# Designs tried in a protein design chat: VH-VL binders against Coiled-coil-helix-coiled-coil-helix domain-containing protein 7 (CHCHD7). Part 15

Target 1, 85 residues: Coiled-coil-helix-coiled-coil-helix domain-containing protein 7 (CHCHD7), of Homo sapiens (Human) (q9buk0)
Amino acid sequence: MPSVTQRLRDPDINPCLSESDASTRCLDENNYDRERCSTYFLRYKNCRRFWNSIVMQRRKNGVKPFMPTAAERDEILRAVGNMPY
Below, E stands for the ipSAE of ESMFold2; O stands for the ipSAE of OpenDDE; V2 stands for 0.75 times the mean of E and O plus 0.25 times the DockQ between their complexes.

## First folded at step 10 (VH-VL; framework fv_diridavumab)

Design n2 (from k3 with light chain V100Y; at its last look DockQ between E and O 0.80; V2 from the best seeds 0.69)
Fold by ESMFold2, look of step 10:
Structure n2 (fold): chain C 85 residues (1-85), chain A 120 residues (1-120), chain B 111 residues (1-111)
Amino acid sequence: as target 1 above (85 residues)
Amino acid sequence: EVQLVESGAEVKKPGSSVKVSCKASGGTFSDYAISWVRQAPGQGPEWMGMIIPIFGTAKYAQKFQGRVTITADDFAGTVYMELSSLRSEDTAMYYCAREDWSKWYYMDVWGKGTTVTVSS
Amino acid sequence: QSVLTQPPSVSAAPGQKVTISCSGSSSNIGNNYVSWYQQLPGTAPKLLIYDNNKRPSGIPDRFSGSKSGTSATLGITGLQTGDEANYYCGTWDRSLYAGYVFGGGTKLTVL
């Protein structure tokens, strides 16, 4: 039976996989001290905020899939220039 | 107003396991961690552990390490706590409680609790 | 034998004020935010104070919190008979076996 962790590793479901991995690693390495991990949490939250805005834009324009694929996300990030999160 | 609902009361024999579920009204834990807290009759609350469902990572209290497993099914909007090798001392009210996973710890919403009774 | 020590009981008359102490160590109260929970008879705990001194929405300002060093204090003014409950402090403990800890509780009686 696939765990929640296995499903969250799917890049087409989790657009912020690298950011969630960094947050989890920080927690594990720092004895779950959330204060030491706040910058990783912020990057994750900004990542989610950014991709949620892209999903909303694609819904309005009828572009499917609403969550861009991993390859499409790479193209979008290159077009933006500076990393948005 | 968010509510947390645990599964129904259970009576168990020593040596068995129990698995309690916790669901949020409105269905998601994306901004939250879920803690499990138990309270034996006449005693104070005792933190058992927590999970951050969107990361899939859990932290357990030392006392329960090896006997407790906390998991989440984000598609069902449900968190589970399983306690194995039950003993009479595990008779208690069991609560789920939520907190913001990115903040210092406080549990802002609590379930009503569910009773687990271990008797032979 | 809780990590956090609270008096087992306190009492005061309606309309008066009371304080409830919570004593810990540098690994918990001294370096972490403290929360307080109210548990009315037959109910689940309810968050009363978070981040040492902040109130969630719906908690009246007659409930207050503070901390100094390794001790925290819950203050309740304008005491009402409906305030009779158990009160628990809670915080994160950063020791080697880190985790959340609660005080043993204080029974408040309004006489």
Scores: ipSAE 0.578, ipTM 0.850, lowest interface PAE 1.4, mean pLDDT 88
Fold by OpenDDE, look of step 10:
Structure n2 (fold): chain C 85 residues (1-85), chain A 120 residues (1-120), chain B 111 residues (1-111)
Amino acid sequence: as target 1 above (85 residues)
Amino acid sequence: EVQLVESGAEVKKPGSSVKVSCKASGGTFSDYAISWVRQAPGQGPEWMGMIIPIFGTAKYAQKFQGRVTITADDFAGTVYMELSSLRSEDTAMYYCAREDWSKWYYMDVWGKGTTVTVSS
Amino acid sequence: QSVLTQPPSVSAAPGQKVTISCSGSSSNIGNNYVSWYQQLPGTAPKLLIYDNNKRPSGIPDRFSGSKSGTSATLGITGLQTGDEANYYCGTWDRSLYAGYVFGGGTKLTVL
């Protein structure tokens, strides 16, 4: 079984890894001045909201895995025209 | 109502390490950061550091830099604080407290605290 | 040693008003929201005021907070015996070594 850290960084489980990394980089670069990182935080939250909605939709339709794989996520994003967050 | 449940009291020798846990009852820390705050007898609270479990990133107070390690198991809804090279002056009540990492700086939910006693 | 400065003690009779000051600098109170915590004997701190002047649910309106410049003030009206406790201000410090900082605390005695 993967470690907790590995699970959080598993692209098949965490669709918002890039947004998470961007947020942490911002915090580090700004000495944890959170106000300076609000845009990154918002992007992360929007990412989570978007993919949670996809998961819920897939659950209703019985489509597995409920969280789309990395490859499926790319297809979904291409279908919507661009990144929605 | 979310509660923070901390591990039991600890009695340690000087030079040893202590690891205290903080678990969110009935949930995870997905939307929050966890701060560790200690309070020596007769003194005020002292901030030690914080972690954002979903990011896996931690910030430490300068005083404890290199001696404290804060980790998280977000799936288990548990945060840990390990303090090494214990000294008598580390005797204190150790609290975990919840904070919204994306908002302003306040701790709205506190654990009941874990007593750590360092004595030879 | 505390970054934020509070009077060590205040006292008043029941029904009276008390104020507790908290003095900091531009790197903390001057640029961030202040929170206040109440700590009853033998208990963990409890959030009393956040964002300078906001009350969490369950906190009566006889507790108030304000901020001006690099100083903050906690106000308590209609003092009750149950208000006897230690009170701490706190905020984030944006200095070189950023972190949360507390005041030294104020012991409130109800006469």
Scores: ipSAE 0.715, ipTM 0.907, lowest interface PAE 0.7, mean pLDDT 92
ESMFold2 (binder alone), look of step 10: mean pLDDT 88; pTM 0.924

Design n3 (from k3 with heavy chain M107F; at its last look DockQ between E and O 0.85; V2 from the best seeds 0.76)
Fold by ESMFold2, look of step 10:
Structure n3 (fold): chain C 85 residues (1-85), chain A 120 residues (1-120), chain B 111 residues (1-111)
Amino acid sequence: as target 1 above (85 residues)
Amino acid sequence: EVQLVESGAEVKKPGSSVKVSCKASGGTFSDYAISWVRQAPGQGPEWMGMIIPIFGTAKYAQKFQGRVTITADDFAGTVYMELSSLRSEDTAMYYCAREDWSKWYYFDVWGKGTTVTVSS
Amino acid sequence: QSVLTQPPSVSAAPGQKVTISCSGSSSNIGNNYVSWYQQLPGTAPKLLIYDNNKRPSGIPDRFSGSKSGTSATLGITGLQTGDEANYYCGTWDRSLYAGVVFGGGTKLTVL
C-alpha cells in the first residue's frame, strides 16, 4: 500500500493538496513562524471542512466515491460559485 | 482521550543510530504536530525537532541538524525519530509530545518517555 | 547552558506562595508566548500554563503565569507537599535557527 506521503500527494484522495503545499511553503519561507502563516492555515482548515461536509452528504445519498475525484471536485466548486476556502 | 506511547528502551554503542517510534492510542494527528524532546539525567528538556504529519514537513533544532530525521509512516498514527552518530552525551530520556501545528508552540500531551543509553 | 534562565531552586513552607522566574530575550520570551511544565519525580513533564497565563483543564487556579518584557513568571500559591517538582518554562525562539527552547529548570522544595 502507498505510504502516507504518497496518499497525501494523490489529488483524488487529498482534496486540499494545494492548500497544504501553500502552508508548508509559508512555513519553510518564514523559518516556521506559525503566526506569519495563519491565513494559509485557515484556508487549509476551511478546505478540509468544506470537503468533509461534501463527503458526509455523499455518504448520506449513497454517491460513490464518497470523496469526489479531482474532476468531480472542479464541477462542485463551479456549481457553488463562491470559493468556499 | 489521546495517549502517546514511545517504543521501548534501547542500549546503543557510540557511532550507531537509534530509531524511536511514537504512537497515538486514541486519535489521529491531523490537527497536531509531534515534537521530540529529550532530557539527559539531571538536566532540563531539549527540543530536537517536530513533524506535521498532514503536511509531511519537519523542522529540526540547529544542534541536531544533520543527525536527526523525523518521519511519519502511518496516516496520522505513528511518528519516528532517528538519531545517528550517537555519542555518550546522547544518553537521555526521549519523549514525543503533541502540539497544535496552527498555534503557538506548547505541548499539551507528553508520552511516558523511553530511555536511550549510549555506552561502550 | 539553557537559552532561558531559571533559578536552580526555590523553597517555601506548605501554604505559602512562591514564584519562579524565567529570563530570555526579545527573540524568544519577548515576542512569543510562554508555557510552563511541572515534572514530578520519575514522571514526564505536564503542561501547567500555556499562552503566558492560561491553564489547561484540570490545573488548579493556584498556579498562575505572567510575562513582562523578556521575562516570565510562574506563581504557585497555597503550596502543598505534592507540588515538590521541577518546573520548566518553554517558548519559541525566532532567531536565525528558530526552534523551541526551554529553561534549565527550577527545583521546588516544600519544607
Scores: ipSAE 0.735, ipTM 0.890, lowest interface PAE 0.9, mean pLDDT 89
Fold by OpenDDE, look of step 10:
Structure n3 (fold): chain C 85 residues (1-85), chain A 120 residues (1-120), chain B 111 residues (1-111)
Amino acid sequence: as target 1 above (85 residues)
Amino acid sequence: EVQLVESGAEVKKPGSSVKVSCKASGGTFSDYAISWVRQAPGQGPEWMGMIIPIFGTAKYAQKFQGRVTITADDFAGTVYMELSSLRSEDTAMYYCAREDWSKWYYFDVWGKGTTVTVSS
Amino acid sequence: QSVLTQPPSVSAAPGQKVTISCSGSSSNIGNNYVSWYQQLPGTAPKLLIYDNNKRPSGIPDRFSGSKSGTSATLGITGLQTGDEANYYCGTWDRSLYAGVVFGGGTKLTVL
């Protein structure tokens, strides 16, 4: 079984790795001045909200895996025309 | 209601290490950061550091830099604080406290604390 | 020794009003939100005020907070015996060594 860190960084489980990394980098670069990182935090939250909604729809429709794979996520984002967050 | 459940009291010798755990009852720390705050007898709270489990990033107070390590198992809803090279002055109540990592720094939920006693 | 300065003690009779001051600097209180904590004997701190003047659910309106410049103030009206406790202010310090800082605490005695 993968470690906790590996699981959090698994692209098949966490669709918001980029947003997470961006938020972390912002915190590090700004010495954890959260005020300066609010935009990154918002993007992360929006990312989670978006993919959670997709997961819920797939659950209702019985589509597995409930969390789309990295490849499927790319297709979904292309279908909506752009990154929604 | 979410509670933070900390591990039991510790008695340690000088030079040793202590590892305290903090578990969220009935949930995870997905939307929160966890800070460790200690309080020596008769003194005020002292912030030691924090971790944002979902990011896997931690921030430490300068005073404890290099001697404290904060880790998280978000899936288990548990955060750990390890303090090494223990000294008598490390004798204190050690609290974990929750905060919203996307908001300002305030702690809305506290553990009951873990007493750590360092003595020869 | 504490980064934030509080009076060591205050006292008043039941029903009266007390205020507890918290003095800091531009790197902490001056540029960040202040929170207040109540600590009853033998218990963990409890959030009393956050974001300078907001009360969490369950905190009565007898408790109030304010901030001006590099100082914050906790106000308690209608003092009750159960209010006897230590009170601490806290905030984020964005100096070179950034981190959460607390006041030294104020012991409130109800006469």
Scores: ipSAE 0.729, ipTM 0.911, lowest interface PAE 0.7, mean pLDDT 92
ESMFold2 (binder alone), look of step 10: mean pLDDT 89; pTM 0.924

Design n4 (from k3 with heavy chain S30D; at its last look DockQ between E and O 0.78; V2 from the best seeds 0.72)
Fold by ESMFold2, look of step 10:
Structure n4 (fold): chain C 85 residues (1-85), chain A 120 residues (1-120), chain B 111 residues (1-111)
Amino acid sequence: as target 1 above (85 residues)
Amino acid sequence: EVQLVESGAEVKKPGSSVKVSCKASGGTFDDYAISWVRQAPGQGPEWMGMIIPIFGTAKYAQKFQGRVTITADDFAGTVYMELSSLRSEDTAMYYCAREDWSKWYYMDVWGKGTTVTVSS
Amino acid sequence: QSVLTQPPSVSAAPGQKVTISCSGSSSNIGNNYVSWYQQLPGTAPKLLIYDNNKRPSGIPDRFSGSKSGTSATLGITGLQTGDEANYYCGTWDRSLYAGVVFGGGTKLTVL
């Protein structure tokens, strides 16, 4: 069974991997001064909020998998036009 | 209300290691970091480090760098702290404490603490 | 000793007010938010004040916090025997080896 760290690195499970990596990088570069990373944290939280809403919509419509795959997410983002996070 | 519970008390000899667990319940790791703080008898608290489980990243206090490792199992809501090369001055009460990783450092929920005794 | 300096003890009678100081430097209190913790005998610390002067839910307004320069102050009015505890300040320190630092604690005795 994959570890929780391996699951967090799976792009089909974690839609916000790029955003979490950016947040971690900001923390590392700023010696963990959280105030300097607030915009990265907000982008991560907006990313989670957006994909949670998509999951909720797919669950309501019976569409599996509830979390879209990485390829499906690219299509959804292209269709939206503006980056939602 | 999120509850934090540390594993049971330990008695160790100098030169050994200890691994203490901290279980979280009643919430997710999405919004939280977990700090480890120790308190020797009659002393103030001393921060050892923290982990942000959903990012899988940890920061350690310089005093403990190289001796402490903090890890997480965010699926099970458990964080671990391992302190190696134990000395008698490591005898203390050890706490895990919760913070919002996106806010300024303050610990809003503390575990009950667990004693680690190091004696020769 | 601790990076942040607190008086070792303070005392006052029930109903009175007391203040507890916490002195640091520009790398910690001067440029960072301060929190305060109450530790009742035999218990874990409990958050009392965050972001210099904010109270979490359930903390009565007779507890207050303030910060000026590199010093912070916890104020307690209407002192009760149940307030007898150790009080600790804490903050982030931005120096080369950044991390959370605490004061050594102040024991409040209610006479």
Scores: ipSAE 0.715, ipTM 0.881, lowest interface PAE 0.9, mean pLDDT 89
Fold by OpenDDE, look of step 10:
Structure n4 (fold): chain C 85 residues (1-85), chain A 120 residues (1-120), chain B 111 residues (1-111)
Amino acid sequence: as target 1 above (85 residues)
Amino acid sequence: EVQLVESGAEVKKPGSSVKVSCKASGGTFDDYAISWVRQAPGQGPEWMGMIIPIFGTAKYAQKFQGRVTITADDFAGTVYMELSSLRSEDTAMYYCAREDWSKWYYMDVWGKGTTVTVSS
Amino acid sequence: QSVLTQPPSVSAAPGQKVTISCSGSSSNIGNNYVSWYQQLPGTAPKLLIYDNNKRPSGIPDRFSGSKSGTSATLGITGLQTGDEANYYCGTWDRSLYAGVVFGGGTKLTVL
């Protein structure tokens, strides 16, 4: 069984790892002044919202894995022509 | 209604460590930060630190840096606080409390607290 | 010793109004939202006021909060015996060692 940290860092489970890292870096660099990190937080939230919607669609259509793999996510983002967050 | 369920009372010897857990009943901490706040007998609340479980990042009060460790199991909806090198002054009620993930200005849900007694 | 300063005690008769002050500095109350907590004997703190003057669901409107400069005030009208408790203000401090800070607490006695 993977550790908690390992699971959070698993790209197959967390599609928003980059956004998460950016948010935490911002907090660290700004001594946890959250107001200075609002843009990063928003990007993370948008990332989660986007991939949650994808997961729901795949569930509806019976496509597995429900969370796209890293490779599939790249294809999806390429297909939409732009990163939506 | 979401509740924070904390682990049971602890009795510890000086120099030992204590690990208290805080579990969200019927939910997760996906959109929240969890703070640990202790309260010694007859005194006011004292903030120890906080964690954003989905990020796995924690912030500690200076007073406890190097002695406190806050961790989270997001999938289990549980946050932990470990305090090492215990001393008599650490005898207190230890609360976990939920904060808005983006603001952290207030704690809207509190656990019932875990009594930690440090005595030789 | 607390970063935020509160009067140690206040008292009034039932039906009266009381105010509890909370004084801080520019690094905390001056730049951040203030929350208030009620703690009844033998219980955990309960959120009473957040964002300076907002009431959570279930908190009666006889509880009010305000903020001006580096100070905040909790107001309680129509005082009831059940209001006897300790009250704490809290906020985020963005000084060198950032974190949540609380007041020393105010014991409210209903005469």
Scores: ipSAE 0.690, ipTM 0.903, lowest interface PAE 0.8, mean pLDDT 92
ESMFold2 (binder alone), look of step 10: mean pLDDT 88; pTM 0.919

Design n5 (from k3 with heavy chain G27Y; at its last look DockQ between E and O 0.85; V2 from the best seeds 0.70)
Fold by ESMFold2, look of step 10:
Structure n5 (fold): chain C 85 residues (1-85), chain A 120 residues (1-120), chain B 111 residues (1-111)
Amino acid sequence: as target 1 above (85 residues)
Amino acid sequence: EVQLVESGAEVKKPGSSVKVSCKASGYTFSDYAISWVRQAPGQGPEWMGMIIPIFGTAKYAQKFQGRVTITADDFAGTVYMELSSLRSEDTAMYYCAREDWSKWYYMDVWGKGTTVTVSS
Amino acid sequence: QSVLTQPPSVSAAPGQKVTISCSGSSSNIGNNYVSWYQQLPGTAPKLLIYDNNKRPSGIPDRFSGSKSGTSATLGITGLQTGDEANYYCGTWDRSLYAGVVFGGGTKLTVL
């Protein structure tokens, strides 16, 4: 298994890498004041909810990998048209 | 049920390092941060720092900056705290405690703690 | 010295009421929410109050919290011998070295 740091940076494992990085930058820029970062946290949580729902659907339908790859996620987002998170 | 379990008690010599683990279970690990808090006998708690494992970012109390490192293994649901250059004054009970990283600060679940004793 | 100041001890008889104060500054209590923790002998701290005055599930309503200015207060009514413990306030400090700060603790003795 890859290290925890490598796993968090793998776009095929972490579908919300951009959102988590934005949340981290907000915390660093605001001296860890969580109230100032609430919109970034919400965006991250919505991203996780969206992709978890896709994973659940793919698991139900037997589609592997259950987490879509980065390329598959681009296709899904393009098909949706409007950003879901 | 939500549970945090620290690794076993340690006896260390001055100048060495200690690494304590905290195994989390019974909740969505990605929704929470983990803080490390120590408590010397007869003293109040002292916050050492925290990590938000899903973001891979840690914040340390100024007193411990440069001596403490907090890391996480999201797959194992485990957080680690390593304290280096140990002194006798580092003898304390060490706790991990969780907090929702997106909300106002409070620690809703605590581990039972583990003792680190620094003696020659 | 703890950043947040609590009286070292308080005592009262069973059935009575006690309050425990926690004094800080504008960088901590004045602009951030306060939590309170109970530590029974030989046990880990347990959350009693969060967001100044809210109780987690399982905490009876005889425990209450309040905040005014740079001070917070924990109230305990209907004292029981099982309430004998150390009590700590905690909050976020937004100063140059931002982080969690705690009081030094108050030992409650139920006579």
Scores: ipSAE 0.566, ipTM 0.851, lowest interface PAE 1.5, mean pLDDT 89
Fold by OpenDDE, look of step 10:
Structure n5 (fold): chain C 85 residues (1-85), chain A 120 residues (1-120), chain B 111 residues (1-111)
Amino acid sequence: as target 1 above (85 residues)
Amino acid sequence: EVQLVESGAEVKKPGSSVKVSCKASGYTFSDYAISWVRQAPGQGPEWMGMIIPIFGTAKYAQKFQGRVTITADDFAGTVYMELSSLRSEDTAMYYCAREDWSKWYYMDVWGKGTTVTVSS
Amino acid sequence: QSVLTQPPSVSAAPGQKVTISCSGSSSNIGNNYVSWYQQLPGTAPKLLIYDNNKRPSGIPDRFSGSKSGTSATLGITGLQTGDEANYYCGTWDRSLYAGVVFGGGTKLTVL
C-alpha cells in the first residue's frame, strides 16, 4: 500500500499534480506570501473541481476507474478543448 | 460542526520521539491547512510548522528544523506531528489549528491540545 | 524573547475599556495581517480578531482590532469578568526564516 506522499505524487491518482507543484513553487519563490500565489491556488482549486465532477459522472454511469487514468484524462481534455482551468 | 480531535497525552523519555495526531472533521479537509503550535507551562504559544495536506508540503519553524516532521493522510483526514530527540524543554501542550491556506495566516479552529511530558 | 512585544499585564474595572498593544517590525506586522487570540484559563486559544480588524462569527463588537505601521492594538470595551484571560497577537514574519510569530501575551485582569 502506497504512502500518503506516494499517492499525492501518483499521476494516476492526482490529476492536479502540475497545479499543485506550481502552487508550492510559487509559495517557495515568494517566501510564503500567499497573496502573490492566489492565481495558482485558484487554478489548483478549479482543477480539483473539474476532475471531481468527472469522477462523480463516472460513478453515476458505473464507469471504472472512477478517476480517469492519465491517458483517459488527456482524451477528456482534448474532447473539451484543452485545459478548462 | 468543525472539530479537530487530537490524540491522547504522552509521557516520554529524553531522546525518544513522540507522534501526535490531529483528526479533522466537519469541513472539507482539502480546503485548509493545519498548523502545529505548542505552549509550555506559563508561556505563550510557539508556532512549530504547518502543512497543506493537498500539496503534501510542510513548512517548519527554524527552531525545529530537522527535528519535527508534519505529515497528512487525506483519506483519514488526519495530520501528524512527530518530534524527535525529545528533551525536558519539549514538555508542553501541543495544539493543532486550522487555517485557510488561500488566505492570510490566522488559525480559526483549534484542537483541545495534547499534553506531552518529557522526563527521566 | 518573543518576536512581537506585548505588555505583560493590563487591568481595569468592569464596564471600562482596555487596550492591548502589540509591537513588531517591518518584516512582520509592518507587512502582514495581524490576528488576536483569547485564551481562557485551562483552554485552547480562540481566534478573536483576524486581518487586523475583522471579527469571526460569535465574537461581540466589544472587541476591536487596529494596525498602524509596525504596531497593532486590541481594544475591549464594556469589560466583563468573563474577559479575564491571556491575549496574544500573531502574524507572519517574512524574515530569512519565515513563519508565524506570536506576542508574549498579555494577562487581562478584571478588578
Scores: ipSAE 0.733, ipTM 0.911, lowest interface PAE 0.7, mean pLDDT 93
ESMFold2 (binder alone), look of step 10: mean pLDDT 91; pTM 0.937

## First folded at step 12 (VH-VL; framework fv_diridavumab)

Design q1 (from n3 with heavy chain S30D; at its last look DockQ between E and O 0.58; V2 from the best seeds 0.62)
Fold by OpenDDE, look of step 12:
Structure q1 (fold): chain C 85 residues (1-85), chain A 120 residues (1-120), chain B 111 residues (1-111)
Amino acid sequence: as target 1 above (85 residues)
Amino acid sequence: EVQLVESGAEVKKPGSSVKVSCKASGGTFDDYAISWVRQAPGQGPEWMGMIIPIFGTAKYAQKFQGRVTITADDFAGTVYMELSSLRSEDTAMYYCAREDWSKWYYFDVWGKGTTVTVSS
Amino acid sequence: QSVLTQPPSVSAAPGQKVTISCSGSSSNIGNNYVSWYQQLPGTAPKLLIYDNNKRPSGIPDRFSGSKSGTSATLGITGLQTGDEANYYCGTWDRSLYAGVVFGGGTKLTVL
């Protein structure tokens, strides 16, 4: 089994890696002053909300993998026409 | 109701290390940060550090920097605190406490605590 | 020793009102939300107040919190015997070595 760190960094299962990295960088740069990072946190949560909704739809329709691959996610975002978060 | 389940009591010799675990019942720590707070007998709570499991990022109190390590297995919903170079002054109840990492600092759920006794 | 300063003890008779003060500085209470915790003997701390003056579910309105400047106050009205406990204030300190800080605690005795 991959390590926790490896799993979190796996683009196939973490659609919000960029948002996560942005959040952690903000925390580090601001000495964990969360107030200064609220925008990044919101973006991360919106990212998770969006892709969770996609996962739920795919589960309902029996489409696997339930979490779209990185390539599939690019297609989905392209189809949407704009970044939803 | 979410509970934080901590590992059992520990008795350690000076100079050794202890590793305490904190598991969220019925879920993961996706939306939460976990802090470790200890309390020596007759004393108030003392913050040791925190981790945001979903980010894998941790921050430690200066007092424990270099001696404490907080790690997480977010998929298993478990956070660990390892304290090395134990001394008698480390004898305390060790709590894990949960907070929403996107909100201000307050702990809404606490573990029952793990007693760590350091004695020769 | 504690970054936040609380009176060591307060006492009152049942039905009375008590207040517990928590004094800090600009780097902590002055710029951050304060939380309060109740700790009954032999138990873990319990969240009593968060964000200066908000009560979690299950906390009666007898408990109140306020903040002004670099100080916070916990108020307890209609004091009950079951309120006898230690109370701690807490917040985030954004000084050079940032982290969560607690008060030294206040022992509330119900006479």
Scores: ipSAE 0.660, ipTM 0.898, lowest interface PAE 0.8, mean pLDDT 92
Fold by ESMFold2, look of step 12:
Structure q1 (fold): chain C 85 residues (1-85), chain A 120 residues (1-120), chain B 111 residues (1-111)
Amino acid sequence: as target 1 above (85 residues)
Amino acid sequence: EVQLVESGAEVKKPGSSVKVSCKASGGTFDDYAISWVRQAPGQGPEWMGMIIPIFGTAKYAQKFQGRVTITADDFAGTVYMELSSLRSEDTAMYYCAREDWSKWYYFDVWGKGTTVTVSS
Amino acid sequence: QSVLTQPPSVSAAPGQKVTISCSGSSSNIGNNYVSWYQQLPGTAPKLLIYDNNKRPSGIPDRFSGSKSGTSATLGITGLQTGDEANYYCGTWDRSLYAGVVFGGGTKLTVL
């Protein structure tokens, strides 16, 4: 029963698709008990926080596109060492 | 200050369906769950179900399971509720209401509501 | 709905204090956050109290909430004629068919 638009399935708008899908699965499997899914929600929020901070830095520096491309996102994650979210 | 706006009032015949929209002024629903709550004349609120648009998932109250469908067009910032197989008991004020999807249990913004009248 | 029990009505004079109770069970009030809503005549509900006892911005501190066991209480002090409204409690119910539940409402008359 997916009710999301194509906007939210575009990784250049939502770089955190894996995390949002994990949150959805948790809710569906746990009868919408949000407290049982708080770890998944936190991972999604940390993912969004991480990429939003990078977008803000790129806006400050005039680097376009402001959301890094898929290739740039892969490079950034490799450079960090361990997953930031 | 965000406002929720439901589509206009509807008069329907028994056995038909109704689809009501809910649009947020000045924003999207990325941080929110949207619920549909109805209130029959002289009665308290009754939760029908909700959607979390960013996750694309919906939960329905048992009473409405199979008759209600809640969807979102997050590009348009709009949530829809469709109630099928209408009967006179469905005559009510229908509200959309929002909450933070990570901190449920309260609705911080309510629409003004829209009436659905089912008459034969 | 109807699983949360509220008194049908309460009344008190201007300037006085009133409390409104909301009784539930361990599957709802006992293990979940309670919220309270004011519905003035002809208007949509408005959030008064969330997370059992917190006030959103713009709600005066004469509105208070508390929870103990499977019961919640809304307190209103310094009653004003503009407080005349219906008041509803709400929470999540974790039972087999989980969802949001509301009380049947309490009509407050200020007289």
Scores: ipSAE 0.602, ipTM 0.852, lowest interface PAE 1.3, mean pLDDT 88
ESMFold2 (binder alone), look of step 12: mean pLDDT 89; pTM 0.924

